VHH binders against Alpha-tocopherol transfer protein-like (Ttpal). Designs and how they scored, part 21

Target 1, 343 residues: Alpha-tocopherol transfer protein-like (Ttpal), of Mus musculus (Mouse) (q9d3d0)
Amino acid sequence: MSEESDSLRTSPSVASLSENELPLPPPDPPGYVCSLTEDLVTKAREELQEKPEWRLRDVQALRDMVRKEYPYLSTSLDDAFLLRFLRARKFDYDRALQLLVNYHGCRRSWPEVFSNLRPSALKDVLNSGFLTVLPHTDPRGCHVLCIRPDRWIPSNYPITENIRAVYLTLEKLIQSEETQVNGIVILADYKGVSLSKASHFGPFIAKKVIGILQDGFPIRIKAVHIVNEPRIFKGIFAIIKPFLKEKIANRFFLHGSDLNSLHTNLPRNILPKEYGGTAGELDTASWNAVLLASEEDFVKEFCQPMPACDNLLGQPLLPEGLISDAQCDDSMRAMKSQLYSCY
Key: E = the ipSAE of ESMFold2; O = the ipSAE of OpenDDE; V2 = 0.75 times the mean of E and O plus 0.25 times the DockQ between their complexes.

## First folded at step 11 (VHH; framework vhh_7nfr_2)

Design r3 (from q4 with V50I; at its last look DockQ between E and O 0.42; V2 from the best seeds 0.00; counts 0 for: pae E 4.8 > 2)
Fold by OpenDDE, look of step 11:
Structure r3 (fold): chain B 343 residues (1-343), chain A 121 residues (1-121)
Amino acid sequence: as target 1 above (343 residues)
Amino acid sequence: QVQLQESGGGLVQPGGSLRLSCAASGFTFSSYAMSWVRQAPGEGREWVSIISWSGGSTYYADSVKGRFTIARDNVKNTLYLLMDSLKSDDTAVYYCAKGYDEETYYGFDYWGQGTQVTVSS
């Protein structure tokens, strides 16, 4: 009687698949905290139609519009970020949304300018002294962006690098809520700018830059002061003027060599000695340091691989009128010939 | 024709006060930012203050901040500059200046004839 020892095959205990804890949604971004002074809040109310009591509601409205109309737009939806666009468009939701769309559209459409956009990549431009931000704001609270085209050497780097540097500077400035409310002033010094150098600022590049500044970047340009402009600058300005909205065109001030004309607009105490001011020597190093210190922020914002939005290629984000290369060639050839005939 | 007429200038002692007025005509006064600009003897023109078209926003040069007050009466088409705690350095011809548009706080298209302010002991 052979006792068949029934070997109870212990069924392997089904390891309970630990419920993969879905990663907790990232903590809600820290709530928006307004850094504006009472005076700036008042200014924002008057100039931008910003109402503190509705600010977050307005931001949410824009956010909802983005999600609804542009669900595949790779953009920040943070309060502070969206608020830049609302402020830039005086809390008009539709215009703010359009500006946001254009903002990203411009970045995609100009890889030579927007690829690898970081301060460390622009050291040559920064070291050239092509641009700086003056240490003092004007009495209206505007930062003064100083541009010196004569400092650019075409053999060292292409003109696109100058545009990159300007863009980075604007991005840095717009991080401040004060700048969002006050806007900026541009001071461009054309001293020593040769015709050859000026010719690099062709109508095409000018149109692109103007397009970005007017409709593709959330900044308020309050004035553009031009100093030491050569006689030919009037001609150049006449060429670019049709691309300017009337509001911006009226904010261009040509001072020539008359610094007193500049001083009627910008007080001497905020201007460097180079422009007849008392604010010391023109300093480029301080602003360069500010930009370079912000390297990580720029890398995070601009150097991340844009997700291949494969499918958004269908809608020309930029109005067709900005991209049509074709018809401007003939009129510009005719204008080039007329400009040469006057010499 | 655009006309700007300054008044209220005069001789004042240091620490004194003056009120300048600028009567505006020939344009829609309430649609433009208005400024005061001054010119000291032998010096260039210096921006002093600007007021928005509505009067809601005012800006001052650092040299006059806290001492001068710009105001406007859009019904009377008049710009004002109240000058308190006057200093010798405030001695200048003061000009009323018209802005280009409602939102342009820079540049001027029309100027008054100016009014002399002299601060002397």
Scores: ipSAE 0.740, ipTM 0.883, lowest interface PAE 0.7, mean pLDDT 87
Fold by ESMFold2, look of step 11:
Formats: C-alpha cells, structure tokens, sequence
Structure r3 (fold): chain B 343 residues (1-343), chain A 121 residues (1-121)
C-alpha cells in the first residue's frame, strides 16, 4: 500500500495574516539535542538547577527576554548557545541575560583582544607553548587548562596575544556540554616569572581579564592551582585580588614547589612529568592541532562583520529611550553603550 | 563553630570491613560537599572520596574504588565511609572534611579530629 506525502497547501490562518501584516519571520533553526549522560543530567540538576523537562522552556524564556529587552543586540538565539548562559548562572534568567549582554559588550569594547580571533592569527602564542589543555580530564570531569608564563617572551609579542589565546581556548572548551556542566580547572606554572615580566599584567589588564571571566563569559572555573610561584607572587596576587569575588578567590590554591600538595587535587595519572605525574611529558602540540583544525569554524563564528541594526527583528532603529535597559554594574557601562551603536 | 567528629575506626584483619561515621554540626550540612581524607604514618594526606551536597555524585581515589562506599544522611547530618576488603595499605588516620561551598571538590576548609584504622596481617 502507498500513502500520500504531506500536503503542500498554505495554512488559512497564515495566509490571511500575511495580506495585512508584516512578513512572517523565517522558520526556527533545528532544535537542540542534549548530549549529556544520565550522570551529567543528574549533576546538572543538582548543581545548576537544570531540569531536563523544563530545559527548552527555560531557553525560550531567555530568548524572549533578549528579544523584548535587547531587540537590536547582535547575538545567536540558538538553543545550544543560550543554554551556555543559563548553565553558567544556574538557570537564573536575569543573571543569564546580564551575562549574555556582558559577553557581547566585552567583545565590542576590546577589539585588540577579540578582533580576528582565530587560531591561525595566534601561531606565535601557540608555538611558544604558553598554554595547552591536558589530554585527560580530572576525576570530576574537568579539563585542565595549563598556562606557562615563562614561555612568553614580551619582545616577541604583547601580552594581549596571550589573553587572546586563553579566550580562544575557552570558546572551544565551552562548546562541550560536559564542560558547561563540570567547568574547568586551571594549572598555572609561574616558574621563572620576574617582576619585569609580571608588570605587563597591571591593574588595567587584570581588571578587564578577570571581569570578563567572572561576569562576561559563560564558563565555570572550579579551581586555579598555582605552582612554582616566585617570591614576588604575593605582589602579583595583590594586583589581581581586588578584582576577584571572595568565592572565586577561595578557589586559588598555592602549592609552591610542593608537588604532593598539587597531587591531592590533581592526581598524578593525568599530570605530565613536569608536575610529578605519570602521563608523559607535557604536550602542547596536540591542543594546538585541535585549535587549528577548528580554524574555519572560528572564522565563521568570530571573524564576520557585525550585521546592520535595521535588519534586527525587521524593524527600523528606535529612538533612544524606547528600549528597556538591563541593569549593569558601572565597570561594564561603557560596553552597554556599544550595544546601542545603531542609534 | 564547625564541628566534625569521626568515629568507627579500629583494628581489623586484612579482608575485613569497617564503617566510619562523621557527625557534623555548626553549619548547614546539606549545603556542602563532604570528603574523606586519610593520612598514613609518615606520609602526606591522601584524598579518599568525595560526595556532593545531595549525595547524587560520588568520586573515589583509584586506590579504593570498588572497595569503599561514601554515603551521607542529610537528616542526621552524618557522613559515612563503608570500607570493605581492607588491606594493610589502608592503615591510616581517616579525616572527615568539609568543602568550601556546594560545588567545590577541591580543597577543604574544616577537618575533623580523625579516627584510626589499623589493618594488621
């Protein structure tokens, strides 16, 4: 037996509306498919207040808030993209919206870091070995981002290139739903860092980087392990500490040269020999290859011109003051003004 | 103010079993991750097991996987470690430890007095 395929007729309700109203919006893109295991669904419910039965309704609520309160914001509205912000703020809609707004505002206001952000633009940093992601997650499922400032030679490239490489890596890592739920761990090796080199990370740069990581990027940093810190590290940390929330400051663990202290938190079987582990020598080439293989995706995502505001929602520009403003702290106010650059 | 009191240690033969308990007071027990940590004579502290605030997630060191079980009772404010198939290498003082917050599985801000477990051949 044969069955006829679906009818191609136009819905009567849609046809009658189109004659006297604005053109209908395009169809929504394909929906989100969750890749979390059952254990990760349980962890997300427990730690992030993520309820699978309400997940897409929560995403739709955030989408509606963006369309209502920031109709001219140039942002993806895809389910998977918005879900990152909900997870980073434990499904608190207002805080997730503020994070999304800050995410875009930070990028517009710091083009030295965020312009042309792609792996091929950062080969000097990647080849220096300044950063990598260890090949194994820790027992809690966190990727370990390893940072080695000793590998950076300031006369070869400015500190902003290191910052670009960090954010490029974080953008790659948060594509994974496992990372959105588990977060990441940072291992920072301060071996050989002089006061001269440390002075490049002054209060202005520190405020921007830390502010973005805490309030403008949808990632959860579960721990920062500092090893081999020099005698001047108290001075370096004092520059950073005013910009840290107290809860985040408590996640900094200073191990010095005591590798047994490090191994209490990061087991030896995931660490390279350089940090007393059994996972072989530190390998930076594998992560560099992962980033470079993603070049085309980064170009499409982060190296495109901003769309014109008059195409947003199909409406002309509104007079200033007709759009509801989201609350921002004073340190991010300049970035908010750039979201309205079409006025 | 925070109080953690371990109990249930003792002398046991290899292959034996013990149940450790940790009575918690002075904080909202159900809001924090909890851990067992051990220290053998002359050695540093070794992380043994961690349990999330609700008990929904548990993690174990490789040396004890399949032999030890961590559990919590949020009504009685008590943390447990069920230890089976004990080996001489398990001889240590076992400490109950409180995490910094509901999500922190790294570092601990309060420790108990400890309870001695001795496995003798």
Amino acid sequence: as target 1 above (343 residues)
Amino acid sequence: QVQLQESGGGLVQPGGSLRLSCAASGFTFSSYAMSWVRQAPGEGREWVSIISWSGGSTYYADSVKGRFTIARDNVKNTLYLLMDSLKSDDTAVYYCAKGYDEETYYGFDYWGQGTQVTVSS
Scores: ipSAE 0.261, ipTM 0.677, lowest interface PAE 4.8, mean pLDDT 81
ESMFold2 (binder alone), look of step 11: mean pLDDT 83; pTM 0.845

Design r4 (from q4 with A33V; at its last look DockQ between E and O 0.67; V2 from the best seeds 0.00; counts 0 for: pae E 2.9 > 2)
Fold by OpenDDE, look of step 11:
Structure r4 (fold): chain B 343 residues (1-343), chain A 121 residues (1-121)
Amino acid sequence: as target 1 above (343 residues)
Amino acid sequence: QVQLQESGGGLVQPGGSLRLSCAASGFTFSSYVMSWVRQAPGEGREWVSVISWSGGSTYYADSVKGRFTIARDNVKNTLYLLMDSLKSDDTAVYYCAKGYDEETYYGFDYWGQGTQVTVSS
C-alpha cells in the first residue's frame, strides 16, 4: 500500500503588481500673486493696457497660443513668466508671443553669450566695474543701469562677457513686477573709451545686441543717456541708428561732457558723485552681490541643458534680416575707409 | 512754430504758494509729454516734474514731491505747476519743456523763456 504522498504544489502567490503610483502631477504652480502697488496697477493700466480683472485670462490666452503654435518650445508657462512678455508688449498677444519666441531664439542663436550664463562665471566682468545698477530708482520708478565701457580691458575677457553681464543684469531686473511696469533707464559713460575699444563694438555685435533689446527681451527701455561720448560717437550712433526702431532712437540722449544736460533728465539725488549727483560714490559691489546671491536661480534657468530640440531647426526663428552676414560687409568697409580718411 | 510761454512766477514768502502756467502753441499739445525744469542761480537745470499726454501719470523730483502738483488742460493747451509750501531752495527760473512724443518722459525738444520764482522772507 504505497502511500502516494500528494505533493501539494503550492501555487506561487501572484505577486500583486503594485499599481505604479503615477507620480502625482506636480502641484499646481502657486497661483499668481500680484505684487504691484495701486499706483503701479494704475500705471500698468494706462501704459500697458493691463487690466487686473483680465490679467489671468490674458496670461491663459498667451499660454494657449504657445501650446498651440509652439508646442515644442521649451519655455516656462508660469503666470509670472508670461506676464513679462505681455507687459513688454502692452498685452498684445501676438506681439507677446513673438517676443517670447524671439527670446528663446536669441538664446539659442548666440551660445557664446548664453551658454553657462551665471553670475559666478562673470566675476571678472562684475569685478571690473563695467556695469552696475544704481541704488535708487529715478522719479519715474525706473532702475538706472550704469555702463562704463572704459572699465573693460579687452585682454582680460572678450566683449561677449560684457554682453553676458548686461543680459544677466536685465534678467535680474525683470524679475521685479515693478521693473516690468516701469521699465529701465540706461546710463552709459564713455569717459576714457579709446577708439580701439570702441572698434570692438562692431556693427555685427551692435546689431545683435540691439536686436535682443528691441525684439528678444521683455524689457521696457525708457531712456538711454550717454555721457562723455567722444566726437566719434556721433558717427557710431549714426551707424547704429538705422537698426533702431524710431521709438528707441528717440530715447537716446547724448549729453557729452555737460552733466547739467543729464541733470535736466535725472535728478542729482539718484546719481552718484561721478555724475554730479549726491547719492554717494558709484557702488558696483552691491549689485554684484545681488547677482551672485541669485546664482541658483540663474543656474536653474540658464544652465539647464536645453533639451535637444532636434527638429525645430527648420524655421529660422530670427527674421532673415538679422542673420544675413553678407551685404553689410561691403558698406561697412566703405564706411571704415571714409572714417579713416577724415583723420 | 512751437511756442511755450510761462507765467505766474513772482516773489513769495517761505511756506507760500504759487501757480505757474505754460501756454503752448504751434503743436498738438495733447500728444506730448510735458515737463517743468528749473534753474537756480549759479546752478544747472534741474528736472522738477513730468506729466503724461493725458495727464494720467505724473512724476516728481524728490525735492518737490508732496509740495508740487503738475497738471495740464489739453483743451486750453496749458501746463500748470501748483507749488505749495515753497522753500528758499525753490528759488529758480522755471521752464516749461516739451517732450519728444506721447511716451517719452525724458528729453526735451522745446523750451519756454522761463518764469522767475523767488522765495524770500
Scores: ipSAE 0.797, ipTM 0.910, lowest interface PAE 0.6, mean pLDDT 87
Fold by ESMFold2, look of step 11:
Structure r4 (fold): chain B 343 residues (1-343), chain A 121 residues (1-121)
Amino acid sequence: as target 1 above (343 residues)
Amino acid sequence: QVQLQESGGGLVQPGGSLRLSCAASGFTFSSYVMSWVRQAPGEGREWVSVISWSGGSTYYADSVKGRFTIARDNVKNTLYLLMDSLKSDDTAVYYCAKGYDEETYYGFDYWGQGTQVTVSS
């Protein structure tokens, strides 16, 4: 790690230097036991800068930064939870903190998607077969999230339900330390998608979804494989590409109808028959069952009322020293931030 | 200009062994993920193996796991595939392929000319 942290000391209004205690101290986090295999420890070291000998120190450093800079942020401080954000940002403390703050902010700012986010609320999407996770990881250890827009009938439910199902699935997947290290792969089958149907995913929704995936969600997306895209898709993709970071844009692989091109990336033995594979017919029921079995966990984690909060006497909530009378707000109010309020 | 040149192919009996080499030039070899991909006659390309930029992580298709070993020498800028317990199904042209960066294990921007491996029968 870098020892360059002097910028935090130039903003005393964010956290008073005389303040020794949080207004409501968070509970002690549960202990962490690493479940990574030897191979995954090596991968995490090489790709994420995760050093097992420093892991708990790094988590504690992030926890301390949250307590100092965002003392009223309602967030878990558990080792395992914070570690997701460190891994997603290659153990860069500042970037991990920003991701954590954005994660909560975006969930507050888009209630159409993030309110009441639980499997039982999404039965129409789950029954449609719009998405699934393939039963086998690829040989690189990545789960394959399969998305099929042709299964969505717009008159049955709005496009935001599809987006909710994607984030529900991502929340389930990032619970696995293996997935935190390996990341995921997306296989998107655009067969039959017309310009008319695609217009439901307009530029503003696309910008929000892309922004959250890039800057507000602690998951590593290693590839997006597009198959059966219509001829007009490349034109549509060119419109959204400016919203993508360069590394993310380079991870979109457009195969058209060329299954040979797909198979040089995803082996046939983990693909269903629908994509030229040998792993049987596409099965959406198994993943739906996995999600539904997690209903109580989702309710507990994501469907609880926001805890009440009050300003302490004279204590600023933001770096610029603003004081809010009797407000119960998220601690992130900085004008230069692109943080969304999502909690 | 990126160049990848495979060698070491040939004719071998079932159960035999071969070592393939891929000489790389025109780029910083040690900064990229590298892969082997094969193509049997009349078939599409099949991913075989991939190795991380440092050589610390290796991955294999199930069809070759336990029989093939990928390795790299970042001093000599050379990628290797040690093939053991060869089967007739391994008959193919084997290609060396360069990844897009040090962390992208999918997609390939440059390919070699290939080297023929033929397992008798």
Scores: ipSAE 0.454, ipTM 0.801, lowest interface PAE 2.9, mean pLDDT 82
ESMFold2 (binder alone), look of step 11: mean pLDDT 84; pTM 0.851

Design r5 (from q4 with S52T; at its last look DockQ between E and O 0.64; V2 from the best seeds 0.00; counts 0 for: pae E 3.4 > 2)
Fold by ESMFold2, look of step 11:
Structure r5 (fold): chain B 343 residues (1-343), chain A 121 residues (1-121)
Amino acid sequence: as target 1 above (343 residues)
Amino acid sequence: QVQLQESGGGLVQPGGSLRLSCAASGFTFSSYAMSWVRQAPGEGREWVSVITWSGGSTYYADSVKGRFTIARDNVKNTLYLLMDSLKSDDTAVYYCAKGYDEETYYGFDYWGQGTQVTVSS
């Protein structure tokens, strides 16, 4: 395990007073222990330029750059967290740093999606069956995220809840080192998508969603398979296409109703019956259970108030996080937040 | 003018072996992932195997894993499929397929004409 400088706590003088008056500080981050198989280590070396002998040196370099260039950025500096960003950018330090900065910036710029992001807050979308992750990875090790827009009824919940469910799922998936190396595949079933539903996905939302996925989230999307797309899909795609990088645009594969085309990409034995597969009927309950079992992890990692050390930088806490009619113990990570950023 | 020409198919007994080859021209072979895809009589196309641009990683469908080996020679611009322990279920036309870029394992922009493999006692 590595115990490099990322085990250090914040050191600002005001933080020491907060330390005496606040709930117990979080423990030092555990040292990184690699869980990749030998095959995945080889894949990471070839595809991501990840060299096991240099891995922690590269993480330390990114940590040092964050401390130097963004000393006021509230971010985890533990090895496992930073490693996600290095992997998503093939160990290019400058691109990984930019991705990390964008990750936090995107979350602040869209509180409607990223505030209070936890499974129990998303019951309506989870119950609708709008998304799931198929139980089997494809032969290349990618999880298949299945998205079903026809399951969304706009009067039941706004489109932002679907977007929240997607990012909640992506956050769960990237905790796996296998996923950091392999990436994911998206299977989007557009059966029944209407003009009225399409009107909710305008250029502003498209720019935010696509921009975050490409430039603000440490995920590798290897393919997007579109099936059952209706006649209006060209209009939907035209809204998102200006925001896609060329490489990612080339990973959209439109199969229509042609299941043979789909099966040259995703074998039938990992697909449910609904898509011509042999893996049984589509199951949304298992993934929902995985997410709900992770509730406390999401609350801990993503639903905590801004650290008190931000006050040393002259940045006030969010209005909902200000100390008002509450004791000092309430002002730290133990506070409930409606507007606190999840980290 | 991307061209992919498969060869090496034929009639073989169950348990036998074959080596398929795919000669590639009209593109920088070493810059792309390459795949084998097969189509059995009366069925849709089934992905069989993929190899990364450098040959450093290989992946197989469960139905052939442990029996087939994909390989490439970036000097000769040739893709191979070494097929051992053949079964009647392996009877199909086998196609060589070019990926879209160095890293994508999905989608194929060019295909060969295919080579017939028949496993019959």
Scores: ipSAE 0.402, ipTM 0.769, lowest interface PAE 3.4, mean pLDDT 81
Fold by OpenDDE, look of step 11:
Order: C-alpha cells, then structure tokens, then sequence
Structure r5 (fold): chain B 343 residues (1-343), chain A 121 residues (1-121)
C-alpha cells in the first residue's frame, strides 16, 4: 500500500502588482506674488488697467482662453508668464492672447534667430559691445537698451546674431515686473556705421524685427532715440516707417549729433560719458555678466526641443502679409536704384 | 495754430516756491501728454517733468523729484508746475512742451516761449 504522498503544489502567490502610484501631479506652482511697489501698482492701474483685486482672475481668464482656443500651444500657463502679455496689452484679453500666439509664432518662424538661444552662444556679440543695458533707469523707470551697430563686424558673425542678442536682452528685462509696467527705452548710436554695414539691415530683416517688437514680444517700448545717424538714415527710416504703427513711429526720435536734443529727453545722470552723461564710462561687461549668469534659465526656456507640433502647421499664425516675400522684391529693387542715383 | 504761453516765472529766494502756468490753445489739450523742460544759462535743455493726457501719470527728473509737482486742468487747457524748495540750480527758462500723443513721455512737437525762473539770494 504505497502511500502516494500528494505533493501539494503550493500555488505561487500572485504578487499583488503594486498599484503604480501615479506620480503626484507636480505641486501647484507657487502662487503668484506681486513684487511691484505701491507706486508701480498705482502706475499699472492707471496705465495698464491692472487691478490688483482682479489680477489673478484676469490671468485665469487668459489661461482659459489659451486652453480653449489653442489647446496645443506649447506655452507656459504660469501666472507670472501670462501676466507679461496682459500687461503688454493693457489687460485686453484678446490682444494679450494674440500677442502670446504671435510670441510663439515668431519663435517658430525664425529658426536662425531662435534656435539655441542662450547667452553662451552669443559671446562674440556680447563681447563686441554691440549692446548693453545702462546701469540706471530713466526718471520714468525705463531701462535704457543701448545699441551700437558700429561694433558689429559682418565678417565675424551674421546680423542675426545681433537680433538674437537683442532678443535675449529683452527676455531678461521682461522678467522684471517693473519692466513690464514701466517699459523700456532704446538708444541706438549709429556713429561710425558705414553704408555697407547699414545695407545689411535690409527691409526684410527690419520688417521681421519690427513685427516681433510690435506684435510678437510682450514689452512696452516707450521711446527709440537715435543718435549720430548718417544722412541716409532718414531714407532708411522712411522705408521702415510704413511698417510701424503710428504710436511707435511717433516714439522715434532722431537726434543726429546734437546730444542736447538727447538730453532734453534723457537726463545726463543716467547716460554714460559717450553720450554726454555723467554716469561714467559705457559699461558692457556688467550686462554681459547678467546675461551669462542667466544661462540656465535661458536653456530651460529656449533650448528645450519644441515638441513637434506637427498639426499646427495648418493655420498661418503670422498674418500672410508679413510672410509674402514676392511683391516686395520689385519695389525694393526700384528703391535701391533710386538711392544709388542720388549719389 | 498751436500756442503755448508760459507764465508765473520770476525772482525767488532759495527755499521759496513758484507756480508756473502754461496756457494751451490751437489743439485738443486733453489728448496730449504735456511736459516741462528747462534751460539754464549756457546749458542745454533739460527735461523736468511730464504728465499724461488724463493727469493719471506723472514723472519727474531726479533733480526736481519731491520738490516739483506737475498738474493739468483740461477744462482750462492749462498746465501747471508747482515748484517748492527752489534751489539756485533751478534757475532757468522753463518751457511748456506738447507731446505727440496722450502717452508721449518723450519728444515734443511744440514749445512755448518760456518763462524765466531765477533763484537768488
């Protein structure tokens, strides 16, 4: 009687698949904290129609519009970020939304300018002294962006690098809520700019840059001061003026060699010695250092692979009138020929 | 024709006060930013203050900040500059200047004839 020992095959205990804890949604971004002074809050109320009591509501409204109308737009939805656009458009939601869309549209449409946009990639431009931000704001609270086209050497890098440097500078400036409220002033010095060099600023590039500044970037330009402009600059300005909105066109001031004209608008105490000021020598190194110190922020914001928005190719984000290359060639050839006939 | 007429200048002692007025005509005064600019003897013109069309925003040069107050009466088409705690360095011809639009903080298209302010002991 052979006792068949029934070997009870212990069924392997089904390892309870640990419920993959869905990664907790990232903590809600820290709530927006306004850094504006009381004076700036008042200014923002008066000039921008910003109401502190409605600020977050207004931001939420814009956020909801973005989600509804542009659900595939790869954009920050942070309060601070959206607030830049609201401020730039005086809390007009539709205009702010359009500006936001254009902001991203411009970045996509100009890869030569916007690809790998970081301070370390622009060292040659920064070291050239092509641009700087003056250490002092003007009496209206505006930072002064100083541009010196003569410092650009065309053989060293293309003109697009100058545009990149300007854009990075504007991005850095707009991080400040104060700048968002106050706006900026541009001081462009054309001393020593040759006709050859000026010719690199063709109507096409000018149109693109103007388009970005007017409708593709959340900044308030309060004035553009031009100094030491050559006689030909009037002609150049006449060409670009039709692309300028009247409000911006009226904010261009040509001073020529008369620094007193400049000083009528910008006080000497904020201007460097080069422009008849008392604020010391023109310093480019300090601003360069500020930009370079912000490298990580720029890499995070501008160097991330834009998700292949495959499907957004269908709607021309930029109004067709800015992209149509075709008809401007003939009129510009005719204008080039007329400009040469006067010499 | 645009006309700007300054008044209220004069001789004042250091620490004294003056009120300048600028009567505006020939344009819609309430639609333009207005500024004061001054010119000291032998010096260039210096921006002093600007006020927006509504009077909601005002800005001042650092040299006059806290001492001068710009104001406007859009019903009277008049720009004002209240100058307190006057210093010798405030001695200048003061000009009323018209901006290009309601928010023109920079640049001017028309100027008055100016009014002399002299601060002397």
Amino acid sequence: as target 1 above (343 residues)
Amino acid sequence: QVQLQESGGGLVQPGGSLRLSCAASGFTFSSYAMSWVRQAPGEGREWVSVITWSGGSTYYADSVKGRFTIARDNVKNTLYLLMDSLKSDDTAVYYCAKGYDEETYYGFDYWGQGTQVTVSS
Scores: ipSAE 0.713, ipTM 0.871, lowest interface PAE 0.7, mean pLDDT 87
ESMFold2 (binder alone), look of step 11: mean pLDDT 82; pTM 0.826

## First folded at step 12 (VHH; framework vhh_7nfr_2)

Design s1 (from r1 with S31D; at its last look DockQ between E and O 0.02; V2 from the best seeds 0.00; counts 0 for: pae O 11.8 > 2, placed apart)
Fold by ESMFold2, look of step 12:
Structure s1 (fold): chain B 343 residues (1-343), chain A 121 residues (1-121)
Amino acid sequence: as target 1 above (343 residues)
Amino acid sequence: QVQLQESGGGLVQPGGSLRLSCAASGFTFSDYAMSWVRQAPGEGREWVSVISWSGGSTYYVDSVKGRFTIARDNVKNTLYLLMDSLKSDDTAVYYCAKGYDEETYYGFDYWGQGTQVTVSS
């Protein structure tokens, strides 16, 4: 047999192959600039099947599928937007497409939550301190979304406002490529949850919230840590558990009043004093400021009238609007030509 | 049945080094993220480090970053912790802990018996 180099290894790993194939990331094509560190590129490759050399080809494939299979769906086709859905579904094109379709369907089918979704519309929730994002990611790269139901007074605003604030926060968080790859962690402090408060989270709302998070939102939830849960929490969890996929149900960790159990999962140095940490007092103002600074972006994305393409589908045509009608015609013509080129 | 057996602990002087091993059996080792967790005398358990199923991603608590190295050998079904520049603060029982799946770095369903590491002047 022929002799090979004496220095060669006999059992290459997946990590060594990815390192050899792409020592430095090449520049991405115009319109998308990757901000992932080398460690995150490795994580995305191994956990999400994201290959930097094929990333934009995969985005183009998803774009083509949207144009072909859902030509009348009003959606952004930008590289960065579509990439969120690929990452959330490990670059499985069919599952990413379904997630994108569900994302828009969920927003249209629950206007109580998704209409006029902007920070200034939610100041009562933001000022209550019901939710925040901790200022430090944990060492595993996840932002920690902290939820505190005891801060909610039902006579001040309905539960749907809390749900709106959660989705507003998730929309802001998924803009980060780091978050798209790492996911998030939820820390829910159930101190003070009464039977009266629990009755507002019934099976209909539970099914909608859980269904959207699992099947209609491009975010990866890596853990849900529950602390200070009262006896009635087992009843609350029993209501939501049937709607959870098994893998996600296994990511719920109930710590009770045992902060040592929490600290086995989340280091004290990223936790506020309220949860036995060393990161100072819990701060809700910084996250509120982040959201409020993004007000105009949220108005642009979530508070605009529907485009003419959506108005053409399933409704009588509006009075002739020159710009809206012309834009939809051109888009449909371009998509039809692309369909024919596939045959 | 899942079994995790730690070894390699002992008594060392500050600045010294140790190599911990954890022999795993009773499950497909390469399907799971694996962690080291430690418990100092009179304290609760503290997560130290985690390694992904393939070994491609590693994470450390800040107090050990740069001094400890987690590694795995999926052929030998063994988890390692290389500890350098040891400090008295590192004195603890060190546990090998199995994650719930291949990509979740949180929560532990099985633990070893632990190995004592003592760093004394």
Scores: ipSAE 0.545, ipTM 0.837, lowest interface PAE 2.3, mean pLDDT 82
Fold by OpenDDE, look of step 12:
Structure s1 (fold): chain B 343 residues (1-343), chain A 121 residues (1-121)
Amino acid sequence: as target 1 above (343 residues)
Amino acid sequence: QVQLQESGGGLVQPGGSLRLSCAASGFTFSDYAMSWVRQAPGEGREWVSVISWSGGSTYYVDSVKGRFTIARDNVKNTLYLLMDSLKSDDTAVYYCAKGYDEETYYGFDYWGQGTQVTVSS
């Protein structure tokens, strides 16, 4: 009578499936965080038609347009980046898209300016004192970009280096959401600028620069103040004026040697002593340091090998009007003849 | 075909919490902003929250600020809404929506079937 010891197989206790704590969604990638003050949000609403409640939808709209119309455009699709273009075009999607396309088109069309674009490559320009950003904003919150063409020596480096420095400065300034909303003011001092130096600013370069500033860069230029302009500047300006949109042309202020005229537009407390202000001496070193400290950001943005966009963008993304060299020659021939008749 | 499937709705007491999920398919989820929209009984649809394609930007309707958190997992093609401190006024059908209309640029393209959230004592 073999006692079959019924080994009570203790049923394994159903391990309570620990409620798999659904892993908390990974921390939001460092995403767009609006840094605007309430006042600037209000200003953006009023001036730019920016609505915080629709901001993401608007960005997405632009993103979708880029993907649909320009699927091969190598561009950032980040919220903060696309917002620059939306803000620059007052949240007009089509205009913002066109601006974005032009932004990249300009970079591709001018390799002499945009190749290896980094602060360390521009030390000669930066050290010359050709440009700086004033330490104080104007009463509207605009940074003042100060340009001194007389500081450029043509034998030291080509004029394209000046353009490169200006572009880098604009790129740095536009990183600020405040600057995107407020815009900038340009102060150009033409003291000591010879005709020879001015001649380096040929119509072709001027057209390219104006094209970038008007339709190829996401920045709001609120005013351009020119001081100490030579008598010939009026002639130069007359040449440039046809290339300027009326809105920008009306934002040019020629002050000559009259600093009081300047002071009606820019208060003395934000201007350096050189321009009759009380904000100390003109400092170029501080801005140079800011640019140089941003070297890594610029290298990442400008020095990465552009993926060989295969030749499929064979259509000049630049409007035909910027490429046709032919019509500029006739207007320049006519202008050369008029300039000689005034002497 | 674009599909949005909401889940996680239910009955909760005031002050309770819920987590809604929306499974997305039929499109590149990571390329689009996503939204939560709600419709209370007898009322129109109300936008609740939106999250950017990357998840880096979020916005909320004022009534849910500080209580609701929108999140997304682009690997799982899933949108989430964490709802804390629920109120009776939060009672609604909650819809997941694809955040952009190609025609109007201001609409939502696709909606899920919705999930019922009921906040009652």
Scores: ipSAE 0.000, ipTM 0.271, lowest interface PAE 11.8, mean pLDDT 83
ESMFold2 (binder alone), look of step 12: mean pLDDT 82; pTM 0.825

